# Ledger of designs, part 13: VHH binders against PRELI domain-containing protein 2 (PRELID2)

Target 1, 189 residues: PRELI domain-containing protein 2 (PRELID2), of Homo sapiens (Human) (q8n945)
Amino acid sequence: MGVSVDVHQVYKYPFEQVVASFLRKYPNPMDKNVISVKIMEEKRDESTGVIYRKRIAICQNVVPEILRKSLSTLVILCWKKVSILKVPNIQLEEESWLNPRERNMAIRSHCLTWTQYASMKEESVFRESMENPNWTEFIQRGRISITGVGFLNCVLETFASTFLRQGAQKGIRIMEMLLKEQCGAPLAE
Key: E = the ipSAE of ESMFold2; O = the ipSAE of OpenDDE; V2 = 0.75 times the mean of E and O plus 0.25 times the DockQ between their complexes.

## First folded at step 4 (VHH; framework vhh_ozoralizumab_d1)

Design D0
Fold by ESMFold2-Fast, scan of step 4:
Structure D0 (fold): chain B 189 residues (1-189), chain A 126 residues (1-126)
Amino acid sequence: as target 1 above (189 residues)
Amino acid sequence: EVQLVESGGGLVQPGGSLRLSCAASGFTFSSYGMYWVRQAPGKGLEWVSEISYSGSSTKYPDSVKGRFTISRDNAKNTLYLQMNSLRPEDTAVYYCARETPEYWFSLLEGYPSDYRGQGTLVTVSS
């Protein structure tokens, strides 16, 4: 009982440029919901060259505003009664493993807010495209699993797929803007 | 406005020691990894050392490993490089730099100048 959204995108830019743009993604004027990102831990493996980072992102909680705009009085009343949904900010933990030698990067994110009732997780991979070595393949899976009481299920499940899809599309749009700004036009065939 | 100011360079005899300092301002120093890079006369930029945001992880190339030690004082927003057993080959302008996403990929191209200071000259005379 949960929701998942899968995304597959090809950026017509070399892996190194795509990763550099991803690491510079936030803060960004196009996504004002991300308030801050801080590096909490960093390790480098000398034998493999893999760079591990743990970051904490603080995001504005937009759930109350979305519920207020789009939904019936019953769902609005459900939200008003569930105090845990009224937190001002959402905290996300991100772990990444960058392998410059193999030209791939794995990223895992999970929500630290609402952990008693729900799990919100995202896994992403950037890798050299098999179609063209100057292009970068991006694969992302977002998942929301609900383990709380029934009233929380009725609220979160209704928007889970929309949240994941809108978040993914916003992320892709921001990456495309940064790549054009920093690297110029996409590479041809 | 990010600012990095290096100091501590000078003339030293082979086998001598120097300690370089870098004063950082305009950003949350304790949240960023830091680097030292150098440029010898007529050569490109060479990575010298790196340190994680907390100071728990450091890395060196073989050319300086065992002789140089990078450290930081997050309370003072200051980065250090202790250089021991200096050699004529260590003669260079030394720059401190804030971690940027492109650092690992732009080592062949060099650092963006906006993320490094004006540098401090180290001359090892033999």
Scores: ipSAE 0.000, ipTM 0.107, lowest interface PAE 16.3, mean pLDDT 72

Design D2 (from D0 with G33N; at its last look DockQ between E and O 0.81; V2 from the best seeds 0.00; counts 0 for: pae E 2.4 > 2)
Fold by ESMFold2, look of step 5:
Structure D2 (fold): chain B 189 residues (1-189), chain A 126 residues (1-126)
Amino acid sequence: as target 1 above (189 residues)
Amino acid sequence: EVQLVESGGGLVQPGGSLRLSCAASGFTFSSYNMYWVRQAPGKGLEWVSEISYSGSSTKYPDSVKGRFTISRDNAKNTLYLQMNSLRPEDTAVYYCARETPEYWFSLLEGYPSDYRGQGTLVTVSS
């Protein structure tokens, strides 16, 4: 249907430290694209201890800058034809289910901007590693489908796939930096 | 393209043993935790084992603990389930599955899987 990107990463830090760093990730000086994060809803299930949170992130729209720097003629044509890509900011909705008792966290996000032309979704899980209880495993799947540009949809989806992979790698680097700054060197055992 | 192909099912008498295999392709097998799940006729999916990406740790529900053993060979991209002391209630279609965010959300919301195989039938009967 579209393109998807899968990521698996092990952070060599305990679950609580990784989650704390994740929740402080935005806004962050190392990610200049995130302007603000606002909590829209928060609920705690007292019977299970699960904390649900819905957040809206406002990000700078870097798509026009990325498209402008592209060497692909087809991508440049899409840039010229799709004026909606020129909006200044992008809104992302994030929902999370933090289970501190079982030491896992599920996150689901999607883009609220451009929904008539594109579907952008991301699902992630942090969990205590089975191999070392002082480590945290991170798994993520990002999906993007572009429907409103006709025969150029495939070209834009391919470009967006590269963007998703690079964004995931950047997110991992930010997490590692935050963990080192807040918690010290990784646990190696 | 991610593919998981189960094999090794069949008809076995109570108390017998079977070894299931799952051939994996289209992804870096050694990077992912893996699961066996099963579905008895007319019932939902039941988790039956989990193994960590290196194979160093395993986990089982009480219903199969001590009877089933999950293992993996990362050099051959293959997942195994050794099933001993089989009981009639173990009759089901057995699937291997890769740990994904979709798998986790399916535990909360029910059912789907794009990351499991077609399954292999195990029948335990006299």
Scores: ipSAE 0.420, ipTM 0.737, lowest interface PAE 2.4, mean pLDDT 80
Fold by OpenDDE, look of step 5:
Structure D2 (fold): chain B 189 residues (1-189), chain A 126 residues (1-126)
Amino acid sequence: as target 1 above (189 residues)
Amino acid sequence: EVQLVESGGGLVQPGGSLRLSCAASGFTFSSYNMYWVRQAPGKGLEWVSEISYSGSSTKYPDSVKGRFTISRDNAKNTLYLQMNSLRPEDTAVYYCARETPEYWFSLLEGYPSDYRGQGTLVTVSS
């Protein structure tokens, strides 16, 4: 069973400013769940100009304690499987391909911590808007699949859906605030 | 659930015209760029047109530029493709598709089926 959430956002800022804000997005006081972000790899293709970047983010596990306890009591038979939900932090890997020439950036993220019981993947793209060259469009798809929990899958899927939506919205709010602070008012049509 | 339903395909002679329609539901239609793609027999998916979410901007590959026109009616949640001066090489199943991140990763080779309709067949033959 899997949950998918799609997001579309238009930032009324040039592509370069949006990308710059994105790369500086974390850590941020507005999202205390992101503890740290580390660049693991960065390389530039000289022929295409594409910049590849791999980062690892450490995030607090935000699964409610009540949910963890309930799962541990209900899934007594799969005790070892539920223990992974008790980890204090999760790790996310992010890969990005920035093409400054074409003014687009593709991003792929996945969770490294819950791979045995759940798969969380996110794909995103920033690109120059067709509507206005000084605007940037953002599209995102987040997907969470949960396996092996049986009757609790429905509850977890609901939680996952809410989590993805709230996360996406929070991310957009942070971006908008950063852009406003760094670049001023958005560009009018 | 995202749903896209194509219609308007058929058999036409070279030089003829067709107008395809795509009815969209299950998402905010006016918020997304839309595409037409086609797949000829034995070939991969080919991008044939793109339109911005407001309809104010369009793009075409050289293969169809000047012959095809993409448009949309956001009030009706409908996408259109006017095809003029049709050629035998335009023979394909035509699909309506919504923009997705996967589009950028797959270069349309693996366009998700859930964000693409079932397609409508266009056959150009004398």
Scores: ipSAE 0.680, ipTM 0.848, lowest interface PAE 0.7, mean pLDDT 89
Fold by ESMFold2-Fast, scan of step 4:
Order: structure tokens, then sequence, then C-alpha cells
Structure D2 (fold): chain B 189 residues (1-189), chain A 126 residues (1-126)
């Protein structure tokens, strides 16, 4: 049910630098849709050394723009039926588990604002590359499901994969920019 | 649409050898690290081996190190496990798995994931 997009990226930078850049990723001029990010909770597991963080991001609601570029008048006419999707901002919750001993980090994000009509979830992992200990592998899966908006379910899902792909590529570009600015040129070719 | 199909299992005597294969489809095989995991009768899942996306790096737990060899053929989208000096305790269903976020979260949360194929049975008995 829904739409999913997979991402696989190798950053030719050490794990610690990639994680630091990820945690300082927003706010960023390249992504004006993310307005603010706040740390709500941080805990460390004494036995494993794993650091858990919960962050909340406030983002601009871009769904009205997606519908506006639709070529279907029927989609536009039915938009008024789904009032919750017309809120000005959306709230995203991100949970992460950073394991500095094993050099990996798992991240799960989901949308809090649209839970009644839409589900958006992203699961990601950064890990030390098996190919080179100075490189970091990033794997991510984004998923969007839309329910409870009648015949708009299918129509909105047609845009979801493009939305997820564009978001993922923007995220990769921002990370590459930050790593280059803060850490210099990538290690090895 | 993403599929992993294991084969090559069977009955073998202690000290024998088997080669397992995993045919992958529906994704860019050469971009993902791959795993072999096993489940012995009445026991939980055990990690058996992993291999990097290019094939240049491998990892094994002590229980199989020196006896098992993981390899891959990226041109054929196939993962292999060469098992030598097999022991009765190697009896298990063997699964191949793609490195995905779901695989990692199954490890963190301690529950199964749809990351693995149907498996192939290896029985080591005299």
Amino acid sequence: as target 1 above (189 residues)
Amino acid sequence: EVQLVESGGGLVQPGGSLRLSCAASGFTFSSYNMYWVRQAPGKGLEWVSEISYSGSSTKYPDSVKGRFTISRDNAKNTLYLQMNSLRPEDTAVYYCARETPEYWFSLLEGYPSDYRGQGTLVTVSS
C-alpha cells in the first residue's frame, strides 16, 4: 500500500564526519521547506554506548503546490474535502540510534500532522563502509501512503514518488555540500 | 518485485561441502551489501556472513570463520556461500538478505523482516 523510494549513497568521508554533518543539516538555504529542528530527547545506553535522539522538525506544507500544478480540475475541486492537508506547516518526528562503537546509525522519521489521511515514513542507516573504513554508506527507504480522501488517494500517490525522489536527492546534495565545506575534499577516489 | 531465491541445500555428511546460491532480481544488485543468515530448528536467526557491494570485503562470525566463504557475481546478480567442513550444528535453513533499513531495524527491534528470501535447507547428518 502506497509508494516507496529506495536510496543508496556512498559518502567518501569518515562515519563521524558524516553523522556530525547530518545532525547539523538543518536549517539550510538549499531546503527552505524545513523551518526548524529541535532536540526533544537524548539518552545514552550505558551498556552499548548507543545514543538515542528524538528531534522534531517543522516543515512548510507543500501539498497545495503539488495540487496546483495538477492538470485535473476534479483533483482541485476535491481538495477542499481534505482540510487537514491544508495546514500551513507539518510536523515530523525523527528518532535516531547512533552506535559510535560499531560506527552505524539508524534513523526513523514519520509525519505527525497528517496521520489521519496520510502516512509518511523514512527509515535510514549510515554505516562504516565495508569497502573503506574512511567511507560511509547511506541507505534509505521513504514511504508515503494516502488514505481517507476518496478518489484522491490514487491521484496524490502519483506525485508521491516524485516528491520522495526529489527530497532524497536534495538531502544528498545538502550533505555533500556540508561535508565539503566542513571536512574538505572527499577521501580517496 | 524485489526477489531473493535461495538454492543448493541438501543432505550432506559431516566434513562434507555444499555451495548455496541466491538469485537476486528487482534491484541494482551491485549497489548493496549482502548477507547470509541461518535458522536452526527451534532456534533464532544467526548471522553467517556478509559481503560488500563490490565483493572486496567480507565478514564472518567465529562459528564459521575459515570454513565458509561468501562471494558474489555482480554480472549475474548472484550471491554464493561455499560451505566446507560442515558440522551437525550447521544444520539450518539458510537465507540470503539484502542490506536495507528494514534489515537493520529488525536487528534493533528484535523482530523478523521481509528482507529475506524463502530459504534453502541444509542438513548435516551421518
Scores: ipSAE 0.482, ipTM 0.744, lowest interface PAE 1.6, mean pLDDT 78
ESMFold2 (binder alone), look of step 5: mean pLDDT 79; pTM 0.802

Design D4 (from D0 with S106E)
Fold by ESMFold2-Fast, scan of step 4:
Structure D4 (fold): chain B 189 residues (1-189), chain A 126 residues (1-126)
Amino acid sequence: as target 1 above (189 residues)
Amino acid sequence: EVQLVESGGGLVQPGGSLRLSCAASGFTFSSYGMYWVRQAPGKGLEWVSEISYSGSSTKYPDSVKGRFTISRDNAKNTLYLQMNSLRPEDTAVYYCARETPEYWFELLEGYPSDYRGQGTLVTVSS
């Protein structure tokens, strides 16, 4: 159960440039919520050429900020009493499968924090666009499901879609900024 | 709420034709690529066809290339699959799918999914 948000974006840049920008995305001044990213595992399949990476990201807990913006005194007071929501940082695990031959990359991320009470998961794909081989399509689904925090479940789920939408929009803006800075103007058609 | 409703399946003789339809609602249909996938009894999911969000580009595996045609009507939020020269091995439940990360992971990992709708059964036999 919970909330999910779907994203579909076309980057008018070749696949290789988009993937390079994605892998170089952090650290970034536009998203100070991502504190660090560490590569834990990397391997290449010799027969397919697929490159697998596992990364661990440490991010600032943004739940307090989301609840603060609700302008509800009762919501804020209830949150302050629930210690599980007060952790300073959250950890995310990211797995990616880059296929340079087929020009696609699949990415799966999930939250390691709060696993007994909440699930936060994101799946994404970058691929060469079928509309134009010099463009890259990006599709993503974020999901947040909250169980086990009792009376706050509905309140937190109400803000989950806002969190997912804002996160997706910020990610897209950061990618477009990096692509423009590093690769120049988008390719028209 | 995303809804995909397949129709048009049935019994057909080898060499015959069928046209499948998929009515989409709950999302901006014209923004997403669409797929047809199928599952024969006792077998895994097989990709059948793919169409870009504008309808200008299509892809097919060799097993159906030249026989099947995918198309879309973005004004009607409807996806189609025209199936010609049908063979007994085309017998399967056919599913309409929106371009999502789950679809990619099903193909990559081979994991079955409850994401798809009821599908429409196509039986090719005499």
Scores: ipSAE 0.367, ipTM 0.702, lowest interface PAE 2.9, mean pLDDT 79

Design D5 (from D0 with S31D G33T K59Y L108F)
Fold by ESMFold2-Fast, scan of step 4:
Structure D5 (fold): chain B 189 residues (1-189), chain A 126 residues (1-126)
Amino acid sequence: as target 1 above (189 residues)
Amino acid sequence: EVQLVESGGGLVQPGGSLRLSCAASGFTFSDYTMYWVRQAPGKGLEWVSEISYSGSSTYYPDSVKGRFTISRDNAKNTLYLQMNSLRPEDTAVYYCARETPEYWFSLFEGYPSDYRGQGTLVTVSS
């Protein structure tokens, strides 16, 4: 009753460069869905050196686009009558734990909008690659579950995997572009 | 006007030692956590060491732990980095930096910091 997408990517760049590019990823002209990002909280643990950051992202509501892709007049008409789904923007909360000493970073994101009707969550890890300390391993899992929106549950979930997959691919392309622009060519083996 | 001036860099052989100094002016030095960061040729900025405003707490990444020692003299507004057992991979421009509200993540975001000095070059080679 839900959809998920897993990503496993190796960036042939050092950890610090990959993290820097990730943190500079938004706002970006290649991802118009992210309107703004605000830092809500940042603190450092003195004993571990871990840096915690909480950000709130404001994103364009993509539900109308998902429904339009169904090509169903009935679904579109029902959408127009369901005010709950017609918010202009979606709020996402992102928490990150950056560990410069151990060269890893964990990220947890979830949607704050529509929590009664949808669960949209993403967990990511950047870490020094076990194959080569000058490379960075990226692992991400996105999950979307939709309940409590009547017959629209099935329709929205049908397109959720496409949405997650497209988002992951866009994210990878943006990261590769930023790394190339900021750090030059990838490091050879 | 915040000013940080690093000195003490140079050419040393592997296994050698160097002591870097940073002269601070334009702010109350004793109120700020201070950092050493470095940038190897063609690489991004890497955090090297951190010292609390009082000097009571110091922190290092594993790459330099046990070899480097950060210290400060608040009476002289000076920050130091004692580097022992130097390795070729320690070759970099070393910068002294002052804490700012966005410093921790801004280092990794690559945004310019006006609270960083001009740097001093350390080359470890035979």
Scores: ipSAE 0.007, ipTM 0.255, lowest interface PAE 9.9, mean pLDDT 75

Design E0
Fold by ESMFold2-Fast, scan of step 4:
Structure E0 (fold): chain B 189 residues (1-189), chain A 127 residues (1-127)
Amino acid sequence: as target 1 above (189 residues)
Amino acid sequence: EVQLVESGGGLVQPGGSLRLSCAASGFTFSSYGMYWVRQAPGKGLEWVSEISYSGSSTKYPDSVKGRFTISRDNAKNTLYLQMNSLRPEDTAVYYCARETPEYWFSLLEGSEPFDYRGQGTLVTVSS
């Protein structure tokens, strides 16, 4: 089947500051796995004010390293037999819809490299918090499904949720650091 | 598997009260906003109430504002709708629904702000 991981975070900063920090997130010393990010397409809807962006990120493939450190014989066997996991870099496509009038932004990303054996998709929302208009909610769902590797599907999926959680937590830490550096202390109320 | 199971519907006289419950499973309930939506016979879905992930913020349309109260118990993974001063026009099947992370792409496509909905519970208001 597949695996999914849900993340909910409140940033105690106004929406505009959080979005600006997100768009300026890379390059970053805390995440050396992201090699480059390029804007491929950008357009603005004049009637709604919505800004659409498509970005391509090139990242170091850390999956072989994560699997190798597991100490499981089955995980090591899986890493050796699935050649897609041995590529040096992966490409991620990110689409975003920023609505400045409604103070929200939707983001969808997916992996371009793993298309034959694995599907990886992340959907995220930044929005003005309903609890406090000076705070920003971040809600994200990551999904990974693995097919076409037979008896190894379940072994690979065993670690997929850990991979997704680890990535989400790292992203949150990077955002907290950028917000603190660029915008000062979080708003208490 | 995401599951939402509503209960508490029934027949009630105008001016009466009912409390609906929704038992949620298969996801981290405390991480999602929740909705109550309803469908009257022969009509489309109508949004009835909305609650934030923590329960601190709620929204209602004018048609039910002041009469209905949405609440949640994150420890029990349960959503509630307290309905007071019921009117014949409140007769409908009531559904519990989960907020979608894709809500904002859905806005661009004209879709609903929720992705999962339960089987529903019938509320009939008549003398």
Scores: ipSAE 0.000, ipTM 0.161, lowest interface PAE 12.0, mean pLDDT 74

Design E5 (from E0 with S31D G33T K59Y L108F)
Fold by ESMFold2-Fast, scan of step 4:
Structure E5 (fold): chain B 189 residues (1-189), chain A 127 residues (1-127)
Amino acid sequence: as target 1 above (189 residues)
Amino acid sequence: EVQLVESGGGLVQPGGSLRLSCAASGFTFSDYTMYWVRQAPGKGLEWVSEISYSGSSTYYPDSVKGRFTISRDNAKNTLYLQMNSLRPEDTAVYYCARETPEYWFSLFEGSEPFDYRGQGTLVTVSS
């Protein structure tokens, strides 16, 4: 099974403000479900000005609780049969390439947990909008691909799609809230 | 132990007002976006209002915009909902909810938008 969700959003704020809000979101994690965040690599290319950063986050595994809250008897029964879903923590890797000169930022994230059975990946780009240089375009694709035999019967395509869409929508709303708090009202046409 | 305790519900006549309160404990209240959600008899959950962790940003659906006001007191770990111009269709159990714990990337962010909701407080709007 392979499931993907695409997002395209325009934030009516300058690139620098959007990137600052995104970086503030995680560099100072509050009392959330994130157990730890470790910067693995950080380097600047002096010729291009590109800043590369690799981070690993360790988060509480909420998948069992999400499956329980789904009210799906089938999903709950499958989960009880598959012990691989009962890992205590989920490891997430994020790589980002910030290009302040060209006003764009690429982000690649993936789940390091369950890699033997599933691939869970997200790719995102922030860039200056072609419509208005004071606006920022955000494009994101999340993908879940399942290859493990036992795990295949426990993840419905609808559930995986809903999971990705809920995450993307909340991410956008959080960014809009942070932008309003830090930068005020969106810039008009 | 995360605990949310709602209060302030009751019976009011159409056009009346009520103020709901939610006392939070067991977590750092000032670090979380907070929500009010409601469930009318025989219906699903409906989002009513949202307030940022700092209190500087608030959001409302059109059904309550201009009538309801969400606020918070981070020093007292308390969330409020001021409800004015109440209508019979506002009859529901009102729940205080905390933001779902945030993950590193959006794949896990907001998978469940409301977490650690309380027991609720009943609001009945009728004559």
Scores: ipSAE 0.000, ipTM 0.167, lowest interface PAE 12.4, mean pLDDT 72

Design F0
Fold by ESMFold2-Fast, scan of step 4:
Structure F0 (fold): chain B 189 residues (1-189), chain A 127 residues (1-127)
Amino acid sequence: as target 1 above (189 residues)
Amino acid sequence: EVQLVESGGGLVQPGGSLRLSCAASGFTFSSYGMYWVRQAPGKGLEWVSEISYSGSSTKYPDSVKGRFTISRDNAKNTLYLQMNSLRPEDTAVYYCARETPEYWFSLLEGISSFDYRGQGTLVTVSS
């Protein structure tokens, strides 16, 4: 079971500019779907220069509303008997490791909500491109696996696949916009 | 918990002025940079202005530079946007946002792609 989305993107900008734009990504308004984002831990390894950061995001649970719009009436009526999706908030944890010396950054995210029924994970890497040291390679893999809800496993995983795909596409578009606005035109070959 | 509440929007004629306010609570307001962003009908989010934690540094895109002024009152936990010489293309829902360490939550962006409707404040510039 499970669904995955894989992304491979080359940004024609130096690593330092891409990471700076990522860390200064366009701010989102504090709306009903994003309640808080807290830095739980941040430290720099003096020996390696690696900067580690851990964040937790708390979001309003919008899954019931989204499913209502995406599923047939019959499936929705059956879903109302399943209590596992009715939680007040969704919690996401993100860890990042920035290595300025080796020009790479690793990011790992996962959902802390519904762990008994769902595994939602994402891993990302920014690194200097092998084609051109003034370009940055971005590789990301997102995975969602749902178990223990019977015939709804397939339906929920289909929804999750669309969710991951749209999230990844939006992130790429925002990064391209930020890089253009803050760093100018992409570097020629 | 962190809360940001925008106000001050409305209908205004071209060439008019409006002042937007953002009341912040649940965090140490004076320790964070703040932003204004907007979303015009049928378009994505657009950065409008940025201010440092102390208020000593501000930034604007060319589209609003010289017309809009961002400011803050750290004693009142309030962010402001003074908008002058308004144009029809300034019509949008305006949101305030706190500066955060911006690393990518694609899960959050996925959630936002499915009908994230924050409060915001609507500004309509029309005759």
Scores: ipSAE 0.006, ipTM 0.265, lowest interface PAE 9.5, mean pLDDT 72

Design F5 (from F0 with S31D G33T K59Y L108F)
Fold by ESMFold2-Fast, scan of step 4:
Structure F5 (fold): chain B 189 residues (1-189), chain A 127 residues (1-127)
Amino acid sequence: as target 1 above (189 residues)
Amino acid sequence: EVQLVESGGGLVQPGGSLRLSCAASGFTFSDYTMYWVRQAPGKGLEWVSEISYSGSSTYYPDSVKGRFTISRDNAKNTLYLQMNSLRPEDTAVYYCARETPEYWFSLFEGISSFDYRGQGTLVTVSS
């Protein structure tokens, strides 16, 4: 059941520039939520040239703040009563597959915290646009499914829809800012 | 200009107590949720406590729950952290922080929920 958000965006910049900006996006010195990042695994496939990387990040739990900003009294009250959601830190795992020959990159992220109560997953693809080889297509799907917290499952899933939509939109905006800063003006049509 | 000035840190023995203060200026203190966060040497920031704008709701991670108490005096624009039963693992620079007006979260990217933080106050728990 769960809730999801789907994003389709075209960045008017070459694939290599978009991927480089994405890799520099995190860690950000201004990001107070990130406590630590560790590269767990990195390997290259000699036949395909694909680079696989696994990272684990430990982040501050910002969910209480996010819920308050949603202005839903019911959701806020329910959150305050559920201590299992008040953990100090959230652990995230990211896997990526960069294919420089085919000019595409797949990314999967998921939350390792709350796995008995919630599934939080994100899948993203960057690829060369079919309409213009100097543009990059970005497709992302975020999904949150909540189980094991009783009647709050439905309430929290309703909130999660709004949360995912806002997060995706702001992520796109930040990416555009980074591309402009690092690569100059977007390439015209 | 937003300013947050922490004080009250120092050297204390295990099992001891300290009270931290944060003097806020440059904004309407009573409109914001406030936080205490800490950073141990060589490590990242760790959330320690949260208090609502009115002072009616407080939250703590399990690592300090039952030992630390956050409070505020909106008339004095001051945030407090009462720390009891201190442990060597509590050794860190403690910062008070104001809630960010903007928020968002990408599952991996993680975006800061804090916008203003003071210079910090050092707490050392050692014999």
Scores: ipSAE 0.000, ipTM 0.174, lowest interface PAE 11.7, mean pLDDT 72

Design G11Q (from a15l with L107Q)
Fold by ESMFold2-Fast, scan of step 4:
Structure G11Q (fold): chain B 189 residues (1-189), chain A 128 residues (1-128)
Amino acid sequence: as target 1 above (189 residues)
Amino acid sequence: EVQLVESGGGLVQPGGSLRLSCAASGFTFSSYGMYWVRQAPGKGLEWVSEISYSGSSTKYPDSVKGRFTISRDNAKNTLYLQMNSLRPEDTAVYYCARETPEYWFSQLEGSEPYFDYRGQGTLVTVSS
């Protein structure tokens, strides 16, 4: 099985400003869950001008805390049964393809932790809006699939959909804050 | 629960016209860009047209530019493709598809376009 959450957002700011804010998003002193971010690989395609970057982020594992705050007996039962989810940190791999010429950027992220038991990934695109060249469209899909936990898989995946949605909303909020502080008011229609 | 249902295909003579429709449900239709893509017998998927979420912007490949028109009615959750001056090489199964990140990644990787949210398709045959 699995769950996925789709988001579509329009930022009323030019592509270059949105991408710069995204790249500036982490490391962020306000997000204590991100411990480190390292650039592992970066290269430019000479024919297309596309800039490829691979980063690895090490994040504090907040799953135990989130599950502990849950009022659901079923969610708590899942957490107690699956001790493997209690690792101290998680690792995320992010690949990005920035095309400055075409004014678009694709990003693919996935969790390197728990790969035998869970798949957690996000795919995103920033592009110049077709409505207005001074606006940027953002589309993203997050997916979580859990296996090997038997009848509790559906319970954990129901929780996962809420987690993905909350994560997406937090990301959008951080981006809007950074764009407003760095670039001023959104551009009018 | 995302569903896309195409209709309007059929047999038409060269130079003729057809209008395809796609009924969308299970998502906020007005928030997503939409595509028409086609697959000719024995060939891969080919992008045919693209429309923004509001309907104010459209894109076409050179193969159909000037002959095909994509449009949408957000109040009815319906996507349209008006096809004029049809040619035998337009013979294909036509699919409507929702904008997804996977489509963009398939383009970057040079693979056949991939759509998680694609309809069943409607057959268009252009023949004398």
Scores: ipSAE 0.388, ipTM 0.735, lowest interface PAE 2.9, mean pLDDT 80

